# VHH binders against q09150: the designs that were tried, part 28

Target 1, 302 residues: q09150
Amino acid sequence: MRKEYLVSHIEENAHQADIYSLNVVAGNLWSASGDSKIKKWSIGDAEHSLVEEIDTPHKLGVHHLATSLDENVVVSCGFGQDVYVWNPETNEFRDLGNNAQHPSECWSSCISPDGQTIAFTSVDGRIAVWDNPSDCKISELDTKGKFGLCIDYSPNGRFIVSGHQTGQLFLISTETGRLFHVLSGHTSPVRSVAFSPGSTLLAAAGDSKMITIYDVLSGDQVGQLRGHAAWIFAVAFNPVGDLLLSADVEGKIKIWDIDTMECISTQSETDGAIWAVAWYKNGFIVAGADKSIRWYRAAATE
Key: E = the ipSAE of ESMFold2; O = the ipSAE of OpenDDE; V2 = 0.75 times the mean of E and O plus 0.25 times the DockQ between their complexes.

## First folded at step 14 (VHH)

Design t08 (framework vhh_etentamig_d1; at its last look DockQ between E and O 0.23; V2 from the best seeds 0.00; counts 0 for: pae E 15.3 > 2)
Fold by OpenDDE, look of step 14:
Structure t08 (fold): chain B 302 residues (1-302), chain A 121 residues (1-121)
Amino acid sequence: as target 1 above (302 residues)
Amino acid sequence: EVQLLESGGGLVQPGGSLRLSCAASGFTFSDYAMSWVRQAPGKGPEWVSGISGSGGSTYYADSVKGRFTISRDNSKNTLYLQMNSLRAEDTAVYYCARYSYLRYSGDFDYRGQGTLVTVSS
């Protein structure tokens, strides 16, 4: 089944630098950029107006953003190896990078569904899980120098997965704090990982230009999605879990049917790298090197 | 075809300065983050500095922070590296590389032939 998507809105110059992260939570889109700003955009209005702009303490830009479902916790990772937790209620930033207990060289982060746990990957290959807001370390896995490039928390809160430069994925049980699986299938850096809404599947993609779908419980590869011609930097399941969104550094966007493991749509409105993607409603959002936020909607079926 | 051509290397005394240039062609230059990487004799490649596609973000390895400045002119499809306060340990072949924002890995899909920088008394 082929699906058509149309650009419904373009926010030109949404940021002053590349946009590296997008998060859709509640009724808002959160964006983070190399301009060291975090912005919140309305999903509900047709114009997707800017709701809030946050000047972060990051000096070198933000490349990763995690937002709790209730928007009470925002974690940002910057190019300066600096990490902040922002409280939208108080408008305060907590500097985690200067905490001696926190791992240095944090790169990516994710927040548990309940907002009480924050997990980090580091350049030196550590996967650390922390209690929020107590900043107590819950668990840590040392991959022995394997740079963790990406991380995601399962919607059911039971698993954390990280993708690494070696192509390996480490799946951690939050119940035990132990390694649940080491997932193979990639030999090149994994740039993005995403759980399905039901937490049953896991998608991983990166420099291999391929997306691998895993069964979370068994650790088995259940599919390989081929079609991208460039490094993939973002993958995301739609809310229903039947579609996967992916984007690469050449600006190609692909929609995949998870049931058939086939690409059902390709968008190529830009040649600029796309660093981040997110689903919203029955459409999706992309952003990247062109500093714009592009909104897509499913075309109406005649 | 993607091409990256470095220039500006040479012999310089410690404490001296050099400015490297990289001419890019064969792709939309402004669409890609760019980096400088270097390889010293007997050593592996080392990431030096990176800049986002728009130029709005710059970042540096700790070893060169405060001494090197990366910039780009998208209208000229050119990447620059201003190197000040050069040290002997900066001696290397410097490469212009098209890369992602993952600066720590030094990942790139294209790299030039490089330009030699020698810092010696």
Scores: ipSAE 0.006, ipTM 0.237, lowest interface PAE 12.2, mean pLDDT 90
Fold by ESMFold2, look of step 14:
Structure t08 (fold): chain B 302 residues (1-302), chain A 121 residues (1-121)
Amino acid sequence: as target 1 above (302 residues)
Amino acid sequence: EVQLLESGGGLVQPGGSLRLSCAASGFTFSDYAMSWVRQAPGKGPEWVSGISGSGGSTYYADSVKGRFTISRDNSKNTLYLQMNSLRAEDTAVYYCARYSYLRYSGDFDYRGQGTLVTVSS
């Protein structure tokens, strides 16, 4: 059984449009929005201050942001199917998606734990792995037109997983550059994937309203988390790996115990979509259609 | 209640011009990227142009680049499309649309009823 969670802070109108992506790295929060801005927030002890606001060249807004652990590399993906790589200290952007070496129509991205490689999904179903320092393609998997909606890099650096509009997941070995498993179980779009911090499990969720837990090495389904009544756009493992956070398009937030596969908390603070979630200390952060960022903390009980 | 109301369509000869307007209400207009989408009779929808929430960035389909200009007036909650050098293939119902992260194919979470543009000699 877990403590209940309570809202500890709301940053109302943190962006001028829906907030689609959140990343917590090194005590900072990064947010990206349909207003075409990326914002960096200092979130140390009780702090919630805007430190940096970056106007991006994305035509139709930013729907996805990936940040390296050292915060030296940031990748932004827009609704216009454009992608930029930038150094936040200089605010300089490099357009990888318009390079003749990349497939056009890139959608989502992730960054390797060492910050040196970037993986992309695309509308046409190609999954590309790119070496950032040399600006060259390392490998590519052609899924033959299966639109890739989400992608994640395992914390141990050995795997990449992508989730697709068909419901399939493609698990790729980074050592070989080849397909390791094709994971089935979803028959509807997969909107979010996440590796556990030990890289032994992965979670996938989407329009089926369920979350499937897979064992990475075997490719077997080891759990199915049911309880959401709407499409799930965000899942994340906590840093320990014993809890999973999920949120849906009707504003429900659920926390799951991975050892028991049971829901241990449900929160319903808004009826608008929640597009993004992130763990932070003894709680979590969510954002979505209400343009606000909400911090939750575990309730102090005795 | 979100509302988008298109106007300014009509019959025009090839080479002519029209200006479309879209009045928005029920949401904070400047918070959203907006677009124009058109649908010719019996054909699928085609994205025409888009504009960022601030109006600082504009984009166009290749079929209309150099002929059409998108703009917005955030103080009046109004989106515009200036269409010049019109051709018969521009004949369509034109919709203004608010973008959402819900769908891959550029699905809109809201659009208006449309305004018909007919280009005929």
Scores: ipSAE 0.000, ipTM 0.182, lowest interface PAE 15.3, mean pLDDT 83
ESMFold2 (binder alone), look of step 14: mean pLDDT 84; pTM 0.852

## First folded at step 15 (VHH; framework vhh_gocatamig_d2)

Design r20 (at its last look DockQ between E and O 0.78; V2 from the best seeds 0.00; counts 0 for: unsure alone 64.6 < 65, grease 25.5 > 24.2, SAP .717 > .668)
Fold by OpenDDE, look of step 15:
Structure r20 (fold): chain B 302 residues (1-302), chain A 119 residues (1-119)
Amino acid sequence: as target 1 above (302 residues)
Amino acid sequence: EVQLVESGGGLVQPGGSLTLSCAASGFTVSINALAWYRQAPGKKRELVAGITRGGSTVYMDSVKGRFTISRDNAKNSVYLQMNSLRAEDTAVYYCAAYSYLRYSPSDYWGQGTLVTVSS
């Protein structure tokens, strides 16, 4: 079955540099850019107006952004290996690198559904879980030098998964703090990981140009999605969990049916890299090297 | 992979000026930020100045008002204009590139260029 999507809105020059991260929470879109800015955009209005612009203390740009569901906690990772936690109520940035016994060289981060736990990957291969706001380390797994490129928190709060340069995925139980699975299927860097809304499936993709779907509890591969011709940098499940969105460095966007494991839509409006994707309502959002935010909606079906 | 080559270092008198250049090659389109670091004898390497693709700049406090970082995306180059140089500015200056397509744990660094400020 094919499905058609249409561009509904383009925010040109949404940032002054590449946009590397998108998060949809509480009816807002959050974006982070190499220009060291974080922006909040309205999802509710047709124009998707800019709601807030945050000048971060990142010196060399932002490449990862995590936002709590209630938008009370924003964690950002920068190219300078700097990490900040932003409090929207006070508009204060907490420098985790300088103010806590937080390891340097963090690369990616995610926040627990309740906003009380922040997990990080590091360049030297550590997966660390920290309490917020106490900045106390809860647990840490050392992969022994395997650069962690991406990380995600399961919606049910029970699991954390990270993707690494070796192609390995480490699935950690938040209940025990221990390794639950080491997932295989990739032999090249994993750039993006995403849990399904029900926390039952996990998608992983990267330089293999393939997306692997895993059963979270068993650790079994349940599917492989092939079709991209370039490195995949972003994957995301839709809110229902029956579709997966992916994008690659050549600007190709694909929608996959999780039941059939088939590509049901391909978009190619841009030749620039797409670094980030997110679902919203009955559509999706992408951003990347062209500095624009593109909004898509599903076409009406008869 | 990205390669960086610095140039422009040398001997200069206190109060003098010098311009450092760094040329990047390879996957330059993936470079978000460029920066200059320096390392003096017996001291740690420190960030002197950085510049993002968006044009945002950062400077260490001791060089503010004296040094200016700029970049030319068309030439894949970054520059450090150093004015009112002081003896304490003596160091090996390194160019660094930060890329989102990072494959290895290592940042991209040049070999360095020596700046000596002496009367």
Scores: ipSAE 0.701, ipTM 0.864, lowest interface PAE 0.7, mean pLDDT 93
Fold by ESMFold2, look of step 15:
Structure r20 (fold): chain B 302 residues (1-302), chain A 119 residues (1-119)
Amino acid sequence: as target 1 above (302 residues)
Amino acid sequence: EVQLVESGGGLVQPGGSLTLSCAASGFTVSINALAWYRQAPGKKRELVAGITRGGSTVYMDSVKGRFTISRDNAKNSVYLQMNSLRAEDTAVYYCAAYSYLRYSPSDYWGQGTLVTVSS
């Protein structure tokens, strides 16, 4: 199996602290960091120039970021247990973390592709779903104290999945607002979840050092990807859905063929943790503890 | 094993000064933020000051200009220089660490160090 990716650009010191989240949308890369800043970078040129830098109200740093497809709605979570919804065009921030209707200690968040629905996890195990336009709670799932570490919204808008400290995943139907599946397979904290672009598969990874692939509708495990020697904090499907990107706390980056369930590339060029990964059309992007953004481009194959 | 150990508390007269120290150990990745909280008898625990790995700081209003937080990223240590102390600053002071690598619902806390401001 022949796959090769090469570093095409490194933005050193892209932030003043660890970069915990990356999101590719509408021709831009968004990055969020423990320096309390969110930055937008151009994808369309080789320099990947900084487009915008936002000082957020997160006083202790930002660790989760999600954007709507049109970039008009952004949700962010920080170490201060705060969550904000904002529109970068107007620079208006709305605080969701201080409202009495919100879970007390928010950790991770996601947003529907159309920007209408926000979901977030909490340290006390509640998963809240909010209507963005009306700023009110639609539903809440009580997991009975299971700390929610990660959450994702399916691209088709029909599902939300959260990964928890117990190793469980909770898959929620957005149509009904009710639990659709409880997914087993991990017995250690789940640090990252991701839906495939067709919304038919989801990947979950974390402290077990393995990646589990589930069929969304049936809830069945359809694959396990083994090979990481450290905790996995980031997974992402490519836009086609045939490849998965993963990265661990020791700086290993792996690419997996989903049809064969085989690792087809490993990179170990970074020192320290990789907290975030993202695909773009020409390759993939990673960022983490070294405060740098590294861009990789696919090379020709024989 | 992750540990946070505070030191530097004690008895001081009003107007005096103290420096609190906290050493964090056992973390295998960076600590994004370090903070000091305090809890007076019969009161809720409150944030006194915080500092990020990048050096950004936050202070509660009543201590601005009197307290200074600083950190040494290489040693994972945080310090609170407390000047112009008042009786209302009497409390147990706790060190807290914020890390993306969390194992449980609890944040990382030290055991506390007592500061008493009295004549």
Scores: ipSAE 0.630, ipTM 0.815, lowest interface PAE 1.5, mean pLDDT 88
ESMFold2 (binder alone), look of step 15: mean pLDDT 80; pTM 0.807

Design r21 (at its last look DockQ between E and O 0.70; V2 from the best seeds 0.00; counts 0 for: pae E 2.3 > 2, SAP .693 > .668)
Fold by OpenDDE, look of step 15:
Structure r21 (fold): chain B 302 residues (1-302), chain A 119 residues (1-119)
Amino acid sequence: as target 1 above (302 residues)
Amino acid sequence: EVQLVESGGGLVQPGGSLTLSCAASGFPVSINALAWYRQAPGKKRELVAGITRGGSTVYMDSVKGRFTISRDNAKNSVYLQMNSLRAEDTAVYYCAAYSYLRYSGSDYWGQGTLVTVSS
């Protein structure tokens, strides 16, 4: 089965530097950039107008962004090893780096579905789970120096997964706070991880140029998606869970059928790196090195 | 191999000026942010100035209005123009580079260049 997608909108110069993160929540797109800005964009209108621009206190740019489902909590990680929690109601930034107990050199973060828990990876290989807004540490796993490059929270709130420089994935149970699985299948850095909407599957990808699909409960590999020719930096399941979106450093975007494990679409409108992807409605959004946000829609079925 | 090479340090009188340069090489892609740090004897290393690819700059309070950071994206180079230098500016100045493609547990640092402000 082939599926055609069309560019529906391009926001040129959406940021002044590379866009490293995209989140679709509550009918809005959130973007974060190396220019130290976070922006909120409308999904509802055809023009996808800018709704809000946030000047963050990040000194050297933002490379990871997590937004709660209700948009009440925004967590950002910066190149300066700085981490902030933004409160949209008060427009205040809480500096988590000033907490003596907070891990230094945090790299990626994710928020629980209920917004009460924030998880972080660190450069020195720690996976830390914190209560929000009390800033109390709930749990921590030390991988012993394995740089955590990415992290995701399962939609059902039961699991956290992180990808690391060694290619390993650590799946943690939020019920016990303990390691549930160590997932193998990669021997090079994992750059992106994503749970399926039903929290039953997990996708992981990175420098191996391959996407591995795992069964969350058993830890078994259920599929491998091959086709990218470059490092993959982003993966995401669509809302239904039957499709996976991926993008690589050469600007190739691929759509995969999870049932057949086949690539059903490839986009190559840009040769710049794509750092981030997100689904919305029956289309998807990508952003990266060219500083633009590209919106795609599914074409009419043939 | 990633390499940062600083230059321009030296001895200068109070009120004098100095320009530091740092050239970054060996990166697979362009660097997002470049920065200058300094470390004085007996003190912690501190961020003096930073600049993103987008041109956003940050300065420590004590150098605002006196120091100017700039970069050449094509050369992956960063510069620090230091004017109205003071004795308290004496330190080893380090260049730092930040990249999204990092896969190791460390940022990229130069070896440092000594700046001495003395009459």
Scores: ipSAE 0.660, ipTM 0.849, lowest interface PAE 0.7, mean pLDDT 93
Fold by ESMFold2, look of step 15:
Structure r21 (fold): chain B 302 residues (1-302), chain A 119 residues (1-119)
Amino acid sequence: as target 1 above (302 residues)
Amino acid sequence: EVQLVESGGGLVQPGGSLTLSCAASGFPVSINALAWYRQAPGKKRELVAGITRGGSTVYMDSVKGRFTISRDNAKNSVYLQMNSLRAEDTAVYYCAAYSYLRYSGSDYWGQGTLVTVSS
């Protein structure tokens, strides 16, 4: 029996440009957009009201956003190759890109759950790891993967994974700072990576139109999820870790059962690219090129 | 292959005007954030003007009201109209293109076009 999801709320023109990143933390949805704004939306009510609008110093728009679990540290990346670290209570931005120890032309970033460690990809394929309290670089890995397009930090704090132009993924141990695995299986750009909440699985997707599932400790590919007909730019595990959400540049949304490796739901309510997805409670949220945020919930059983 | 080619630079008197053009190939300018940067001898490259995918524009403070960035999707080009030029505007001007669909690090900058403002 398939689960059905229905749109429960649409925030039309939530931003003035594409919405590239969504993050659910501490009862709010955070959205980041090419309009250079970050907005916070309430999760706990059906109207999902705007809680806060933040004008960022990103001059050409924001495309990546990461937050610590306590919401005290936020990292954002923009099209101007700029990276800021800030505390949302004060909205005082620190320009991380003007530090000589940072990699040139950063693209994507992630942050450890406790906010202590930040990692970056760069256009030349380097992965830099940064200690936030001391404001200095801890380590750097020079990969053969070229352009680093995506990066994620495992919820248990032990691993970082990056996805690259070449299709390679580099899994790094945070304790040693050394490469743990090089994951193969993609031969085209990897656009999105995500760890499962238990940190035992990771998903990778991109221009191959396929999602691969890896066992983190062994590095073995344990599943392939097929069905998208276009490039996949967003994947996310639900908080339990038994479902994966994916979306592509043609507006197709899919939900996958990780135990069976089968697609259990497909939705298509826009022709525009979906750049970002997130889970909340018993539903999910998508946003993309049409500048709107769409909230879905599981349908009630009769 | 992505390529950006700037043109329109030259020598101009203070108070004069120039239009810089940047022709793009390998991608449509309609789906990108686009920017003009400049670099004077001995100085850092700096953002002069930008236009987002949504059409919003940004300018450095010293050029607001004097420079205008625009995009022509039919000609696959981006422009910088420079009016009321000053000696401190002398620099090599570079076109840059940004796309979320970008997959390589090569050739997202043009080679530059020199603008000299002097008598």
Scores: ipSAE 0.427, ipTM 0.707, lowest interface PAE 2.3, mean pLDDT 86
ESMFold2 (binder alone), look of step 15: mean pLDDT 81; pTM 0.817

Design r22 (at its last look DockQ between E and O 0.71; V2 from the best seeds 0.00; counts 0 for: grease 29.9 > 24.2, SAP .789 > .668)
Fold by OpenDDE, look of step 15:
Structure r22 (fold): chain B 302 residues (1-302), chain A 119 residues (1-119)
Amino acid sequence: as target 1 above (302 residues)
Amino acid sequence: EVQLVESGGGLVQPGGSLTLSCAASGFTVSINVLAWYRQAPGKKRELVAGITRGGSTVYMDSVKGRFTISRDNAKNSVYLQMNSLRAEDTAVYYCAAYSYLRYSGSDYWGQGTLVTVSS
C-alpha cells in the first residue's frame, strides 16, 4: 500500500546551523541545533509559530536533546562534551559536566517517562542512568570502549536501549538495572534507536543502511527494512505504532509499514542530510543540514 | 577521515599580531564546530576559541577582545587572528574539529603550531 505525503510547511532558517534533534512533546516541537540554541515550536497552529527560543550555555553547539513528557525537564548534549539540564520554570541550566564525570563524557541522552531519571551514553562506551534532580548515579553498564551513539527510553519506562559503534544494541531493564538483551543484526554503527509506543518493538538503524525491528521481550529480530542507499540517522514510530519513519544522510525520507515491512512512501525534497525526525498527528517533521524544519501531512485522499 | 593542518605559528614580540590558519580535509561537511586550543608548558590544554557552522563564537576570557576566530566553510578552514599578544599567550596551538558523523569517539586534532611571544 502506497501512501502519499505532502509538504505542509517549511520553516526556512529555523536555526543558524544544522538541526540535530527534534522532539514532539505536549503539543510542541522542540529543536536543537549546532548554533547552541533550543527552540520550541507550536504544533497547533498552521504556521507552527516559534513559541520559545532558549540560548543554551553550550559553547560549541547542541547535537542531542531530550524533553520530558511534561516539558519540565530538558536535557541537552553538546559538541564540547557538555551536558545541561534546563528548568523551564526558573530558566536555569544545571551543568552536569562539572558535577559528575559521566555526563562530561556524554554523547546522547534520554529521559524516563516520569522525568525522574536520565540515561546517558558516553564516548567511552558507558551506559548510565542518573536520578533527577539529585544527580546521583543509579546504574551503569560498561561496554568497554564501544562508543554509544544513541539511546532511547521505552514509553512504559521499563527499558533503555542504546546503539553503539560496533552495531550492537544493549537493552537494559530499568527494574533490575541489568542487561536484558544484547541485540545483534548490525555490524556498522547504529545511529538511531526507537521504541514503539507500546514498548513491544524496537527499531535500530545506522550505517548499515538497514533498519532492524526487534521484539523487546524476546530479543528476536522480527524484520529488516531495506531500501535506503545511505546511512540512516533517524528512526521513529508513529503514535499508533503501525508506521516507522526514517531518514538518511542523503536526505531521503521513508515511511514503512510495520506489518508488511514494506516501504510505503519515499520523500526526497532535499539533498541535504536529515539528522532528525518526529511524528505529529497524522504527519511528520524532519530537519537537518539545510537548517530548515519541514512539516509533512498525509494526503487527504488516502 | 578528517585531517587538520595548522599553520601561521612563530615568534612574535609582545603587543604583536599573528594569524593562525587551519585547513580541514575529509568529511568536512559533517563538521559542526572548528576550534582552537592551546597548551602551554606544564599546563593543561585549554579551549581558546570555537566557532560553529552558523558562525556562533566562544572565547576564553583572557583572549576576549584580542583574538578573533573565523571560518570559511567553502575552504573548510578556520582562522585565529591574535592581536595584542602577551607572553602568557605562548603555547602550542591546536586546531580541533567536532563532527556529528564521528563514530569512534575521537575528536579531530591537528599536530599543533607553536606560538612564542617574547621580547
Scores: ipSAE 0.361, ipTM 0.712, lowest interface PAE 1.5, mean pLDDT 92
Fold by ESMFold2, look of step 15:
Structure r22 (fold): chain B 302 residues (1-302), chain A 119 residues (1-119)
Amino acid sequence: as target 1 above (302 residues)
Amino acid sequence: EVQLVESGGGLVQPGGSLTLSCAASGFTVSINVLAWYRQAPGKKRELVAGITRGGSTVYMDSVKGRFTISRDNAKNSVYLQMNSLRAEDTAVYYCAAYSYLRYSGSDYWGQGTLVTVSS
């Protein structure tokens, strides 16, 4: 059951360097780039106008961005160990890189659905959970040096999953603060993880060039999605949870039907890596090494 | 394995100029950022300048207008042209490389090259 997607808008040179992260929250697209800027773009108009451009305190670019659902809490990570938590309304940045209790060289983060907690993973493999209002560490899992490359918070608030250089995934219960499952299946670095919107499935992908789908509660692998010929740096479930979007470092974009585990659409970008993907309304957005943001819409239906 | 080799340091009078260079070998799929840091005796290492693969640059305030960073992506090399040198620029200068494709270990650092500005 194929679905067609067509390019509806291209913002060429949206940034002056690679775009590493995209987040769709509350009617805006947030983009983060190696040019050390974060930009907000309107979703609601066909031209997707630039709403705001933020010069960040990051010196060597922003390679990761997480936004709370209400857009009041933002976490950004840059090369060289700088990490900031900030509120766009107050324009106040907290430099977490100067906190002696923080794991060295935080790489990725996620924010709880209510905006109250932030989870980090790091080069040294520690997974830290932080209470944002009090700036206080709640808990920590030590993976014994397994570089944590990606992390996500489940939409129901009950779980955190991280993906690591070894291929392991650590699924943590937020209620107990304890490890719930260690998920196997990958033996190569995991670059992206995502929970389904119902919080019942999660997807993991990376250097193995395959995507694994797990049942969150049981920890069982329930599917493998094969077809990419290069490392996969981004996966995302659509808001309904019936489709998965994936993109690789050679510019290939694939859409998968989760009920059938079939690839139902393939598009090729130009020739550079796609680092980030996001869904919006009836389409999706990609960005990467070519510094451009490409917007796709689903083809008309009867 | 990536290696970074700095050269070009030395003794120079105030107001003088030096060019530092750093060659990265071991060919990575991508080096996203090349940077120069410096460390004066008794101080923390600090970023001096950085440059992305696409050519975007950053400088610390005290060196803006005096130092210029550049890179040659085909050779994986980065350069720092230092003009109008001052005594406070005296430090060991380090070259660093950052890659988004990294999955283990620290970012890459050179061994450093000493710059001494003295009359």
Scores: ipSAE 0.653, ipTM 0.825, lowest interface PAE 1.2, mean pLDDT 88
ESMFold2 (binder alone), look of step 15: mean pLDDT 80; pTM 0.810

